# VH-VL binders against q17rb8r558to768, part 40

Target 1, 211 residues: q17rb8r558to768
Amino acid sequence: TAELSHLTKNVPIFVCTMAYPTVPCPLHVFEPRYRLMIRRSIQTGTKQFGMCVSDTQNSFADYGCMLQIRNVHFLPDGRSVVDTVGGKRFRVLKRGMKDGYCTADIEYLEDVKVENEDEIKNLRELHDLVYSQACSWFQNLRDRFRSQILQHFGSMPEREENLQAAPNGPAWCWWLLAVLPVDPRYQLSVLSMKSLKERLTKIQHILTYFS
Key: E = the ipSAE of ESMFold2; O = the ipSAE of OpenDDE; V2 = 0.75 times the mean of E and O plus 0.25 times the DockQ between their complexes.

## First folded at step 22 (VH-VL; framework fv_romlusevimab)

Design w12 (at its last look DockQ between E and O 0.78; V2 from the best seeds 0.66)
Fold by OpenDDE, look of step 22:
Structure w12 (fold): chain C 211 residues (1-211), chain A 122 residues (1-122), chain B 108 residues (1-108)
Amino acid sequence: as target 1 above (211 residues)
Amino acid sequence: QVQLVQSGSELKKPGASVKVSCKASGYTFENYAMNWVRQAPGQGLEWMGWINTWTGNPTYAQGFTGRFVFSLDTSVSTASLQISSLKAEDTAVYYCARDILGATYDSWFDYWGQGTTVTVSS
Amino acid sequence: SYVLTQPPSVSVAPGKTARITCGGNNIGSKSVHWYQQKPGQAPVLVIYYDSKRPSGIPERFSGSNSGNTATLTISGVEAGDEADYYCQVWDSSSDHYVFGGGTKLTVL
């Protein structure tokens, strides 16, 4: 429900890997604490939890992404295979614990819209340039890597006409960020950005390195 | 565990050449750039440049062009620094340092080699 | 060229707080990283992205960056903290990494 989608208090946090808006994130859940978390998420009807990478300072990172449970397969031994997809980005405001797993009070992140016509134009140009670079990078990948990416993440999303239609900006940017073999600490910095221009700039830097 | 292991200390005469190696382990070599940093005796850290481990392209800082050559042997996850026509002022400890994403606008060096002392004396 | 300015030395008594500054023009708009170098050893990253701690770095180490000054703060200084500390940034104008001159922290 719409109300559940705006949950910001005591959000269960899965501490594992990076997750991104619109990007599939399959999980194999074997730890009892997370099995419990997943079950509760389903039982309560939220079918959502937060994903954060581990952090040396605060147990888990200050930023993360909500994961929407699409499907769960419970195994006889108690493990589960969870099909999830990235939703909203968030910033952690407060950390807590519940029955062995981490929780957080969070604030959802949304991009700051650019209103100036010249800035919009420049943003579009940058977007198109980086998209082109992304396509080139992907096409030039070794077949093995390209196949693995396609199998795990699917195809790169198409360009959007309105770059500011979604609160998280274009989906292809997150897809690309997910598939680029860059350090998670750097990925996290991109995830936390509320400026599409800034994200695109960082993504361009990543692409430049790997091209 | 990430490790950068450099070759041993070198004693050279002026005009000679030296090659310092940096062997990386514990991570995917091509996913992180490698930087070189010089430290003269009693002096601070000086960035020499970096090499893109994905493309093999080196970039040299100002003052480190010509006699300094960065190279890779990706088959053994090793970066190398060669200094030709050595001078007394080249006497220093040379460090390799892993870079999160090469020389980008907000990158940093998270792991360092133990350093290689190069002494140039007559 | 972009220049980072550090005090050559800072002295602190054990248990007290040391503050090492790194000055640079509009450094607050850059990402500042800090390295610790003990005598005869290689530098070790202690702070990245102004205030982030790598794994294994004690909570006593913290960083801040605003305006024209970045600061490395070491609370509850221990004898083992005696070292040289370097700040570092990337300068887009010159396309160079830049280190500060280093600060020798002496634990009295």
Scores: ipSAE 0.681, ipTM 0.873, lowest interface PAE 0.9, mean pLDDT 94
Fold by ESMFold2, look of step 22:
Structure w12 (fold): chain C 211 residues (1-211), chain A 122 residues (1-122), chain B 108 residues (1-108)
Amino acid sequence: as target 1 above (211 residues)
Amino acid sequence: QVQLVQSGSELKKPGASVKVSCKASGYTFENYAMNWVRQAPGQGLEWMGWINTWTGNPTYAQGFTGRFVFSLDTSVSTASLQISSLKAEDTAVYYCARDILGATYDSWFDYWGQGTTVTVSS
Amino acid sequence: SYVLTQPPSVSVAPGKTARITCGGNNIGSKSVHWYQQKPGQAPVLVIYYDSKRPSGIPERFSGSNSGNTATLTISGVEAGDEADYYCQVWDSSSDHYVFGGGTKLTVL
């Protein structure tokens, strides 16, 4: 079933990179089609657009993340920097095109909450274990790599007391996926998940490989 | 543009050793695991194990822990398989294959080397 | 250890649909990947994560996985599809990758 949200029809799609909930996604925009798309977004007041990675079969991936425009900065060389932050995740239902840029009808995704008390306990235990692994990994990085992460992405978000409160799950999970050097196809798989347990398990595997 | 280029075929006597190399290009070598897969003549694919290119730690499938050694030279993006005390039963094509994160429930082999035929004959 | 069972061969007429099965206990709870190997060539990934196609694989290749059976389906079979096909999973108890025995597809 689809869950209704405020922008779901003919959503403008920037086909470029992976975006994640809560994670900043600065963009350098110089192509006329994307300049037009962003200008329309601002002038209509929606101030958001979808971000999807390219897909060789379908033009762009079946899953993506909405970006909310925070600011637009102009540069002397004719580029503009569009400051965005990730919002809701979505699944693509139908593809379209408008004036050279892609569009989509979309369905927003939210995590499915676990309500069984034993399952909540097990989820908390897994979460705390993987969070500890993430912290250890980050502290054991070489200073140059850690410094680059801090400059581009900021500090790892602190863990949340209610790990199921946010519709997309804990922010630190998305931050970690943004900074880890994992194949985009694997990242896309994780983006599509509605199970926090499954997401934590995949993050654990990534951390284990790089630790 | 991802390529895995293996060393040439080898003809060996029983008791000798052989080293099969697999040179990677077109991607960041340390970010993807390297697997070794054996295929005896007329037979199916047999997973031999993998090496973590980030840490250098090898993992061997059951039956491949003694005479089979995985190694890396990250300076030239190369994984190697060494087989010692060769037996006639080692006659096979040996493939290197890249996967995303090593042996886990959600990883797959997206690129393969062309294979190296090792023939062990008296 | 975990065993994947494939039929040794499947024959299909040109233009028809081939179905290659991969049997395993509760295989529906695993992610299944499929490889095509033509004679004298290295394997090529044709399906991953049960049903996803990598770049360059035609839409007539599809996959499904439920219960105790995963299936690779090739519609509109062409002579160029003649190959051996292998399924593959990861087994948590052994921490090993496991391949099926392979299925030879012939186009008559």
Scores: ipSAE 0.550, ipTM 0.793, lowest interface PAE 1.6, mean pLDDT 90
ESMFold2 (binder alone), look of step 22: mean pLDDT 93; pTM 0.952

